# Ledger of designs, part 24: VH-VL binders against Proteasome subunit beta type-11 (Psmb11)

Target 1, 253 residues: Proteasome subunit beta type-11 (Psmb11), of Mus musculus (Mouse) (q8bg41)
Amino acid sequence: TTTLAFRFRHGVIAAADTRSSCGSYVACPASRKVIPVHQRLLGTTSGTSADCATWYRVLRRELRLRELREGQLPSVAGTAKLLAAMMSCYRGLDLCVATALCGWDHSGPALFYVYSDGTCLQGDIFSVGSGSPYAYGVLDRGYHYDMTIQEAYTLARCAVAHATHRDAYSGGSVDLFHVRESGWEYVSRSDACVLYRELQKARSLEQELEAKACGIYPEPATPQGARECKELFVEQEEVTPEDCAIIMKTETM
Key: E = the ipSAE of ESMFold2; O = the ipSAE of OpenDDE; V2 = 0.75 times the mean of E and O plus 0.25 times the DockQ between their complexes.

## First folded at step 7 (VH-VL; framework fv_zagotenemab)

Design t02 (from s03 with heavy chain T28S S30T D31S L109Y, light chain S94Q; at its last look DockQ between E and O 0.59; V2 from the best seeds 0.70)
Fold by OpenDDE, look of step 7:
Structure t02 (fold): chain C 253 residues (1-253), chain A 120 residues (1-120), chain B 112 residues (1-112)
Amino acid sequence: as target 1 above (253 residues)
Amino acid sequence: EVQLVQSGAEVKKPGESLKISCKGSGYSFTSYWIGWVRQMPGKGLEWMGIIYPGDSYTKYEKNFKGQVTISADKSISTAYLQWSSLKASDTAMYYCARLEYDEGWYFDYWGQGTLVTVSS
Amino acid sequence: EIVLTQSPGTLSLSPGERATLSCRSSQSLVWSEGDTYLHWYQQKPGQAPRLLIYEVSNRATGIPDRFSGSGSGTDFTLTISRLEPEDFAVYYCQQSTHYPYTFGGGTKVEIK
């Protein structure tokens, strides 16, 4: 999994890959890892898919309950703290859920990292999942608060695409979201491999242009052999859709 | 079967106090919110307030705050709506209803209503 | 406060006819993607309201299939495909997307 979010002048960007992996198996190539919580609130998810979905269901219920009691929804910060507090009560159950919660409230755009151990951190850049180290490498290089919207979109796509290229547990497509004052919007879904190739081509062109501008005729780089990414076709054992139905039956406490 | 049974019709004079009741059965009374809804003669439905019998948390709608008191006795699964001093304008049908949560809030079960008539 | 406007105020129809009731919200009732909290209640003369439809299109338990709800955003519709004699009542929409939760003014369905 690779998810990221960052705060910038024009709101919050959230992006994620769509590959769901269970160990060495690809369980779902098109999972949604950016989850709408409210019109002005998104959460990225990393961890067991079932656990993530459950926590967001619990969160939604709690938010609706608070709205009923208090007459308003909590702030993004309040929501993050609430989620963290709820998760902290289940410490020791080997729950591994990491989320970047992002939204826009009366205080403006906000971004929080929440972990299943009850950790809650406010910040400007978060990436969660197995691909997060790779995403951070790209984000740290390109991020600045005053980015244009297009720069922000490009940066997010680039970070996830690069992460999916390197992380064995990330892949599929790149989902991109933008949280604005009016609410979150879905920006795009792009194939991660195609996106990565396009980014590589663009970079090569930029380098060529820079080299030309500097009068440095790059010696024709001998085509180092395109090591064929042997797509280890891990045989998609068709997990028949029947097994996903079972877990929803647990008990109305 | 889930049921809400309200107390009978009341005829009162201005200035009198009144307490009407709503008894829940067939479900866990402490696990669901109870709301009170006013319906003036020939008019629509108005939220008055809600109570969670489990902890007695009570919330009033703006127009009813300070005008009525909502309470509950969980030992007998009963919610109450009371006035300290009735006005002629309090003449209405009053409904209790159970508030259900299914991603959103809605009233799934209603009492039969209590008619309150306040006349000189 | 969200204002729910129901139209028409009165609908005069004969048994067997199709009834279409509208509820318009002053603001979008979308809470999140796929989540819209508009509900419909039926109130027969001299009776308490009864839940008909919850969350735009879900029929409550025991509600006949001739009742259906639809809509999105700000515009919602309750449809009775074929009116039965017992369907002549007042119908209320109610929203629980935005606090305070509010009722519409009601539509009276009466016999022509």
Scores: ipSAE 0.880, ipTM 0.952, lowest interface PAE 0.6, mean pLDDT 90
Fold by ESMFold2, look of step 7:
Structure t02 (fold): chain C 253 residues (1-253), chain A 120 residues (1-120), chain B 112 residues (1-112)
Amino acid sequence: as target 1 above (253 residues)
Amino acid sequence: EVQLVQSGAEVKKPGESLKISCKGSGYSFTSYWIGWVRQMPGKGLEWMGIIYPGDSYTKYEKNFKGQVTISADKSISTAYLQWSSLKASDTAMYYCARLEYDEGWYFDYWGQGTLVTVSS
Amino acid sequence: EIVLTQSPGTLSLSPGERATLSCRSSQSLVWSEGDTYLHWYQQKPGQAPRLLIYEVSNRATGIPDRFSGSGSGTDFTLTISRLEPEDFAVYYCQQSTHYPYTFGGGTKVEIK
């Protein structure tokens, strides 16, 4: 499994492979690992699709109850805290271990990592799954906040395609989603093997053209490093009995 | 079996108070929202407001805020719709209904209705 | 708030005919992908409403196959493929996507 998300000037990108598996068992090459939560919010999967789908169904119900009581949906941060609390109450069951929430609220584009131990981290780049080390390698080299939309799409496709080539538990196609102020959009589903070959051909051709160029002007440094850590911080929140009571109230209804 | 049983028909004069009831049985009363719906004679259905009996949280449709009071007594599994001073325009059929919100967010069980007639 | 407009106001038909009832919303009823909270209720004279169709197209328990729902976004349809004598009633659409939850004005299906 390879999932990734990053925040940039034009919103949040989420991308994932489509290989269907159960633990280390590979079942089939087509599944959805980026799941809409509501109009402006997506979530990723990191466990079995059934376990994560269950958590997102419970999350949607709770979000809707809060919208009914309070007149508006919680922020992405508030949603991340709620999901962390839900997961932490059931962490001994290992139903769903980690997810990334990708959204746009009144504070703008937002990206949170949520882990089943109650950890809730805000950041600009997250990758999860067995293929994530390979995806991070590509992301770390190519990411900068000021990317154009097409640069961001290319980076996401490249990162997942590279990971599917190296990770036996990742494969199939690359799903690409983009969260804007107006909401999320399903951008594409592309064959990972085809993408990988096209990217390798483009790299080889680019290297040939650069080798043939006789210019004396050095390639400008990428702004990647300056943008990656701009707003990164870590939030740790312990689950309270009150948070568990909220979950139990919705589950028993 | 889930059941909502409303109090009987009422005939009242303008200015009188009234409290009609909706008793829920066959389910956990405090775990489901109860909505109240008005149907004027020969007219359609009009949502009035909703209550969560577990904590008595209420929301009113704006045309009914301040006109009626929605409440619940969870010890006897009963929701109430109440007027302090009835008007002739309050003549209508009043329904209570339970909100199913685990899956579909629709009103799955309805009371039989309480006809309120207000005339001089 | 969301206004639901039902048409026609009255539909006069004979038993055995197909009935097609329309409900149009002033804004989209999609809460999230796959979650459109548009419901249909039937109300016979002197009775409380009963649920027919929930979430656009799902028949409630005990509702005959002749009832079907369809539509998306803002435009929805209830279809009764072959009217039975017991189907002559008033039909309401209702949305629960955005508070306050609202009803359409109703369509009366009556014997021609």
Scores: ipSAE 0.594, ipTM 0.810, lowest interface PAE 1.7, mean pLDDT 82
ESMFold2 (binder alone), look of step 7: mean pLDDT 90; pTM 0.915

Design t03 (from s03 with heavy chain T28S S30T D31S G35S Y52D G54S, light chain S94Q; at its last look DockQ between E and O 0.48; V2 from the best seeds 0.67)
Fold by OpenDDE, look of step 7:
Structure t03 (fold): chain C 253 residues (1-253), chain A 120 residues (1-120), chain B 112 residues (1-112)
Amino acid sequence: as target 1 above (253 residues)
Amino acid sequence: EVQLVQSGAEVKKPGESLKISCKGSGYSFTSYWISWVRQMPGKGLEWMGIIDPSDSYTKYEKNFKGQVTISADKSISTAYLQWSSLKASDTAMYYCARLEYDEGWYFDLWGQGTLVTVSS
Amino acid sequence: EIVLTQSPGTLSLSPGERATLSCRSSQSLVWSEGDTYLHWYQQKPGQAPRLLIYEVSNRATGIPDRFSGSGSGTDFTLTISRLEPEDFAVYYCQQSTHYPYTFGGGTKVEIK
């Protein structure tokens, strides 16, 4: 999984890959890892898909209760703290959920990291999932608060695309969201491999232009062969039907 | 059986006080909010207010704030609507309704209603 | 405060006919993607209201399949595919997306 969010002058960008992996298996190539919580609130998800969905369901319920009681939704910060507090009550359960909660409230755009151990951090840049180290490498190089909307979109796409290229557990498409004052909007879905190739081509062109501008005629680099995105077809080892039997037993107590 | 049972019809004079009841049974009373809804003769439904029986937290619709008091006794699974001084204009059917949560809020259970008649 | 406008005020139909009731909201009732909190209630003469449809299109327990709800944003519809004699009642829409919760003015379905 690769998810990211960053705050900039025009709101918050959230992006994620769409590959759902279970161990060495690709379970779903088109999973949604950016989850709408409210019209003005998004959460990215990393961890067990079922666990993530459950927590967001619980969060939604709690938000509706608070809205009923208080007449308004809590702030993004309040929501993040609430989520963190709820998760902290279940620390004994091997729950591994990491989320970037982003939204727009009366204080403006806000971004929080929330972890299943009850960690809650406010920040400007967060990435979660197995691909997050790769995404941070791209984000740290390109991020600045005063980015244009287009620059921000490009940066987010680039970060996820690069992460999916390197991280075995990330892939599929890149979903891009933009949280504005009016609410969040879905921006685009792009194939991660296609996007990565386009980005590489663009970079090569820029380097050529720079080289030309510097009068350095680089000798035509012999096209090092397009290393085929070897779709590591991890051979579906035939999980023999015997292993599916174990999960059904625990419901009978 | 899951139900809300309201107190019987009331005939009162202007200026009198009144307290009507709504008793829940067949479910955990403190797990659900209770709302009161007014229906004037031949008119539509009007949301009056709501109470959390677990802690007696109460909210009123703006037109009913200060006009009525909503309360609950969780020990007997009963919600109340009361007037300190009735007016002729309070003549109406009053319903209690349970607020259910299934991703959103809706009234899944209703009392049979209490008719309140205020006449000189 | 959200105003729900129901139309028509009265609908005169015969048994077996299709009934279409409209509820329009003064503002969007979308709370989140996929979450819209508009509900329909039926009130028969001399009875308490009962839940008919919740969250735009979900039938409550025990509600016949001839009842269906649809709509999005600000425009919602309750449809009764074939009116039965017991369906002649007043129907109310209600929203719980925004506080305070509000009811529509109701549509009376009566026998022609």
Scores: ipSAE 0.843, ipTM 0.930, lowest interface PAE 0.7, mean pLDDT 90
Fold by ESMFold2, look of step 7:
Structure t03 (fold): chain C 253 residues (1-253), chain A 120 residues (1-120), chain B 112 residues (1-112)
Amino acid sequence: as target 1 above (253 residues)
Amino acid sequence: EVQLVQSGAEVKKPGESLKISCKGSGYSFTSYWISWVRQMPGKGLEWMGIIDPSDSYTKYEKNFKGQVTISADKSISTAYLQWSSLKASDTAMYYCARLEYDEGWYFDLWGQGTLVTVSS
Amino acid sequence: EIVLTQSPGTLSLSPGERATLSCRSSQSLVWSEGDTYLHWYQQKPGQAPRLLIYEVSNRATGIPDRFSGSGSGTDFTLTISRLEPEDFAVYYCQQSTHYPYTFGGGTKVEIK
């Protein structure tokens, strides 16, 4: 199982593989590991959709009761605390290892993890499941808060697809969701093997194009090209204008 | 038998007070919310408000807020609708209804109704 | 406040005919994916309402399969495939997605 979620400038991304690992031999909708809680809130699971459906049903009932009493739904943080409290009170229904709550409230994009022991953590990136070390490898290299929407989608797809390639317990398709201020959106479901091959082909083409660009362009013979290259390679403080001017004056004299 | 049994018909004069009842039996009274619904003669159904009998938390539709009082006594499994000063426009049939909120949030059980007639 | 508009106001039909009742909401009744809290009730003369259909299309216990519900978002339909003499009544839609809860104005199904 590989699930991930991250918070960025344009909301919260949630993505997961769809491989069924359920021991049940009855038809099971275990292929869905990102579950809507309400129109502005998603939850991830590290187990089957059937195992976690009960938790989300109970959570949704409590959220509707609070909405009725208070006139508005709780914040993502408030919902995380509620879920943590429910896990403490309903020990027999605690079949999930961990969940990430992905939402947008009046404080903006929000992401919380809730552990089965009842504690919760706020964060910008979470990945859970047997494939999560591989997903974190990709996320840690590519994540920044101010990503564009397309950069975020690419990062999420790459992270899950890479994890499905390496982790025997992850596979099937990549489900991708995006939580905006207006609510969550189911962006895509893509075959993980096809997606992985496409991503590897794109990397190979990029390497080829960069190699062609390097070999096709003769290096500039002008002093401007050499100076700009040194500035990019070496920090400006290592080479000051006074140092350069002194050296050039002595060499010309 | 699972049922809601309401108090009998009432004939009143304007300005009088009235309290009508709705008794739940055959189920856990505090496990469901109770709503009151008005039906004026020849008219449709109007939602008046709702109560959680477990802690007496109450919400009212805006046109009924301040016009009626909804209450409950969970020790005798009974909800109430009360007027401090009746008006002729209060002449109607009044139903209590049980809200099923676990899965569907619908009124699965209705009382038989209490006809209130206010005439000078 | 959510306004539920039922049409027609009166539907005059003979036993055995198909009845189609409409309910339109002023706003979407979807609370979350898979949760649309639109319900149908039947009220016979001199009786309390009774639940027919909950959450758009789910038949309540003891309701014959000639009653069916459908619709999405803002537009909903109750269908009685073959009217029986006992089906001549007033039908109300009701929503519980938004506070305050509201009923439609009703559709009277009467003998032609």
Scores: ipSAE 0.636, ipTM 0.832, lowest interface PAE 1.5, mean pLDDT 83
ESMFold2 (binder alone), look of step 7: mean pLDDT 93; pTM 0.949

Design t04 (from s03 with heavy chain T28S S30T D31S G35S Y52D G54S; at its last look DockQ between E and O 0.66; V2 from the best seeds 0.70)
Fold by ESMFold2, look of step 7:
Parts: structure tokens; C-alpha cells; sequence
Structure t04 (fold): chain C 253 residues (1-253), chain A 120 residues (1-120), chain B 112 residues (1-112)
């Protein structure tokens, strides 16, 4: 399973693979891991499907009651705190539910992580599931808040597709959702293998264009044959979620 | 037996007060909201307002706000609709209805109706 | 305020015929994907309304499968596949997606 969400200038992106986790030898071809809560709010799923469905049903009922009484839906932050409080009342149960709440309210685009132990964190990037380390690798290198919509879609597709290539428990297709001020939109479902091949082709073309640009400029035309091929060691710096700005503790009820 | 039982028909004159009742039985009264619905003679259904009997929170449709009072007494599982001064235009059938909000926010149970006739 | 417009106002049919009732909303009744709070009620002469269909297409307890609902967004349909003598009544659509809750004007299904 690979799920991700990130907040950027034009809203919140949520994306996930569609591989279903089956306890039998029968592989399920697709599952939906990004779930609408209401028109301006999505949630992701990376725990058991039954646990997530139960909590979303209860959450929707409580949101409807608050809307009826107060004339408007709670903010994304208020919804995250409500869900965390509800989960805290049942913490003695073995509910393994992790969700990212992706929305847009009067404060703009908002993204919260909520875990079944009552944890509630605000952030700009979250990825959950067995494929999340691979997704984080792509996200950490490519993310910036001021991305265009197409850059954000490409980044999300790339991150999930890469994770499906590397993680045996992720696969199928890539579902992509975009939360705007007016509400969420289901943008696409694309075959993960096709996306991965397209990413490889784009890298090859970019490398070719860079090589041609170097050859266009005046530089020695004499071929420098590589008589010895040696492996290059490239030191790669790891960027953790804690390197991103804004981590806040959540107060309990 | 799960039911809503309303008070009997009323014949009143303009200017009189009236309080009609809706008693819930066979279920947890405070677990559901109660709505009042008017049906004028030969006409359709009109939503008047709703009450949460657990704390008496009420909400009214705009044309009925200030015209009627919706209340409840959870100790006797009863909701009420009352007028301080009836008008001839209040002649109608009045239903109470239970809102099921756990599964879909619909009225799953209706009282038998209370006919209110206001005439000289 | 959401206006629900039902058509036709009156539907004159014989037992055994198929009845198709329309309900059109002035705004979308989708609260969230999978949550469209459009309901259908039946009112027989001299009786209180009774729930038939909730959330577009779900039959209430005890409602025979000849009753079905369909539609999306703003356009909804109640279908009675084979009209029985006890089905001659007035049918109301209602919505609870937006406050205040509203009812359609009704469609009377009467014997031809």
C-alpha cells in the first residue's frame, strides 16, 4: 500500500495505489484508498478497510450533526481533532487506523495526519504504507509549495508509481485527487506500470537533451574514450519529514 | 412496539392557544430528533422545524419561526407543538416524524397526525 | 432553500402498469460521494406518510421490490414496476442534504 498527500499553493493532493491486500491467494485488482468525507474533505486509508469505513461513517454522522446545529461544517483542523478525540475514547480496542485528512476551509488548504492512538499532526507532506519510504524519497526531492498544478500532479504520480515499482505490496493503478477551494476532484486513475515506463522515457529524453545542449556549445570535439569504467559514489543527503517546517503537538480533549 | 402517538383532533377559535403532543414509545426517545410537518387541506407536506429532545435544541423553517414553539419533555418521551394565538390559516393536519440520522437522515417513523381546525 | 419539483402532478394508470415519477432539485443534493439525501414517501388517503426509499435507491424495511429509486445530483426517479391496487397514493420526494429540509409538491398516482 502506498498513500501520500501534500499541501501546496493550489490545494492538497492525495494519491494512492489501488492494490488490495487480500488474506487469500486471490489478488484483488483494485481498491480505493482515498475516501471522500465531504465535498471539501478527503481522507486516506492505510489500515484495515473495515476499521476505516467504520470511522468515516461515524465521522460523517458527527459532521452532519455539527453542520445542522452550527450552520457550517467544522474546519479541517476541527475535524481532525474531532476524529482524534473519537479514537481516543476507543483506544483500548486494537484499531490500527492511520489517515491523512486533506481539505480546504476558510484558512486555505490544510493537511492533517490522524492515527488511531489519538495522534493529530498538521503538516505539508504525509505518506503512509509499506511503499511510503520510496514515495518520501521522490517527494522530498521534488516538493516545493509553489508548484504548478501540473507539476504537483506529476510529482504525485511519480512518487506513487516509483513506490509501486519498488514495493511488492503496492501496485495496480495510481489514483489522484486534488482538493481545491471549491472542493475535491478525482483527477485520474492511471496504470502504475505505464506511468513508470513514461517516467523512464522522460528521464532518458531529458538526459539526451542535456547531452545535445552540451554538444551544441563550443567544446572539444575530440572523443574522450572511457578506457576505464568506474562506479561513481554519489553522497545522497536524506531529508526527513522533521526537516519540513511546521510540526505541532495536538492537545487532547 | 415502536410508535409515535399524537394527541387528538382539536377545534379552536382564532386567538386561542393550543399545545399538541407527540409521544414516542418502544425506542430511546433521546436518540432521535423529532420534526413537525404541516399539511394544509388538500395540499402537500411542509417541514416546520425539528428538535433534539436530549437537550431541547430547536431549529425552525423561516416561515414558522416565531409562529409556533417546538418543545420536548424527555422524561415522558413527548414532543410538543404549540401556538400562543391561533389563526384560521393554522387549520391543517400536523404530523410529528422521527429523524433517523445514523443511516441516512430520513423520517422513518410518523405519528398518526393531529387535525387542528380553527374557525369561528 | 431547495425547491423540489415533482412531475407529473397526477399520473392516471391501471393496476399492472409501470409508474415513473420524477423529482428535480434546484441544487445538487450530494452532500458527499455516496451520500445523496433524497428520499421518497408514500401517503395513502387518510393516512400519515410512510418512508419508501431513502438515499435515492435504498428500500425501507417492508417495502416491496417493485419500488425502486434512481438518479443523481438534481434529477431523481421513483419507479413502480408493476402497480398494485394498494399503490394508488400521493408520492413525495424530500431532501435532507441542505437546511431547511423540504418536500416536493407530490405526484398523485390514481386509478384510470
Amino acid sequence: as target 1 above (253 residues)
Amino acid sequence: EVQLVQSGAEVKKPGESLKISCKGSGYSFTSYWISWVRQMPGKGLEWMGIIDPSDSYTKYEKNFKGQVTISADKSISTAYLQWSSLKASDTAMYYCARLEYDEGWYFDLWGQGTLVTVSS
Amino acid sequence: EIVLTQSPGTLSLSPGERATLSCRSSQSLVWSEGDTYLHWYQQKPGQAPRLLIYEVSNRATGIPDRFSGSGSGTDFTLTISRLEPEDFAVYYCSQSTHYPYTFGGGTKVEIK
Scores: ipSAE 0.612, ipTM 0.824, lowest interface PAE 1.6, mean pLDDT 83
Fold by OpenDDE, look of step 7:
Structure t04 (fold): chain C 253 residues (1-253), chain A 120 residues (1-120), chain B 112 residues (1-112)
Amino acid sequence: as target 1 above (253 residues)
Amino acid sequence: EVQLVQSGAEVKKPGESLKISCKGSGYSFTSYWISWVRQMPGKGLEWMGIIDPSDSYTKYEKNFKGQVTISADKSISTAYLQWSSLKASDTAMYYCARLEYDEGWYFDLWGQGTLVTVSS
Amino acid sequence: EIVLTQSPGTLSLSPGERATLSCRSSQSLVWSEGDTYLHWYQQKPGQAPRLLIYEVSNRATGIPDRFSGSGSGTDFTLTISRLEPEDFAVYYCSQSTHYPYTFGGGTKVEIK
């Protein structure tokens, strides 16, 4: 999984891959990992799909109850704290859920990291999932608060595409969302492999243009072969069926 | 059995006070909110207000605010609707309804209704 | 306050016919993607209302498959594919997306 969100002048960008993996298996190539919580609130999801769905269901319920009592939804910060508090009550359950909660409230755009252990952090950049280290590498290089909307879209696409290229557990498509003052918007879905190739081509062209501008005629780099998106066929090591003999020793008392 | 049972029909005069009841059974009473709904003779349904029995938090529809009091006694799983001074215009069927908020946001359980007749 | 307008006020049909009831909201009833809190209740003569459809299209427990709900945003429809004698009743749409909660004026389905 690769999910990311970052805050910038024009709101919050959220993006994620769509590959759902169970161990070495691709369970669903088109899973949704950016989840609408409210018209003005998105959450990214990393962890077991079932657990994530459950937590967001609970969160939505609690938000509705608060809305009924208070006449309004809590702030993004309040929502994040609420989620963190709820998760903290289930400490000790092997729940592994990481989410980037992003939204727009009266204070403006906000982004929080929430983890199943009750951790709640406010920040400007978060990436969650197995591909997150790769995404951070791209984000750290390209991120600035004052970027244009197009720059932000490009950065998010680039970060997820690069992560999916390297992370065995990420892939499929790149979903892109933009949280604005009016609410969140779905921006696009793009094939991650296609996107990565396009980004590589664009980079090569930029380098060529820079080289030309510097009077350095690079010798035509021999087209290093289009490394085929090696479908890492993780060879299913035949887990021989033997080990699931959980010997229910019925002790006959 | 999961049910809401309301108190019996009431015949009152203008100016009298009245308190009708709605008792929940077969479920955790404090885990659900209870609403009251009015239905005047031959008319539609009107939402009056809602109570959280867990802490007795109450909200009223604006036309019923100050006209009625909604309360609950969680120890006996009972919600109440009361008037301090009845009017002829209060003649109606009154329903209590349970608000489901886990699987949705709807009234999944209804009492059988309490007919209130106010006549001189 | 959200106003729910139901039409027609009265629908006269024979058993076996298809009934189509409309409910229009003054504002969008979408709370979030996938969450639209528009519901349908059935009230038979002399009985309390009962939940028929919740959240636009979900049948409540014990509701026959001849009942279906559809719609989005502000326009909603209840359909009874083939009317049974027990289906002659008043039907109310209701919303719980916005406070205060509101009911439509009802549609009476009566025997022609």
Scores: ipSAE 0.810, ipTM 0.916, lowest interface PAE 0.8, mean pLDDT 90
ESMFold2 (binder alone), look of step 7: mean pLDDT 93; pTM 0.952

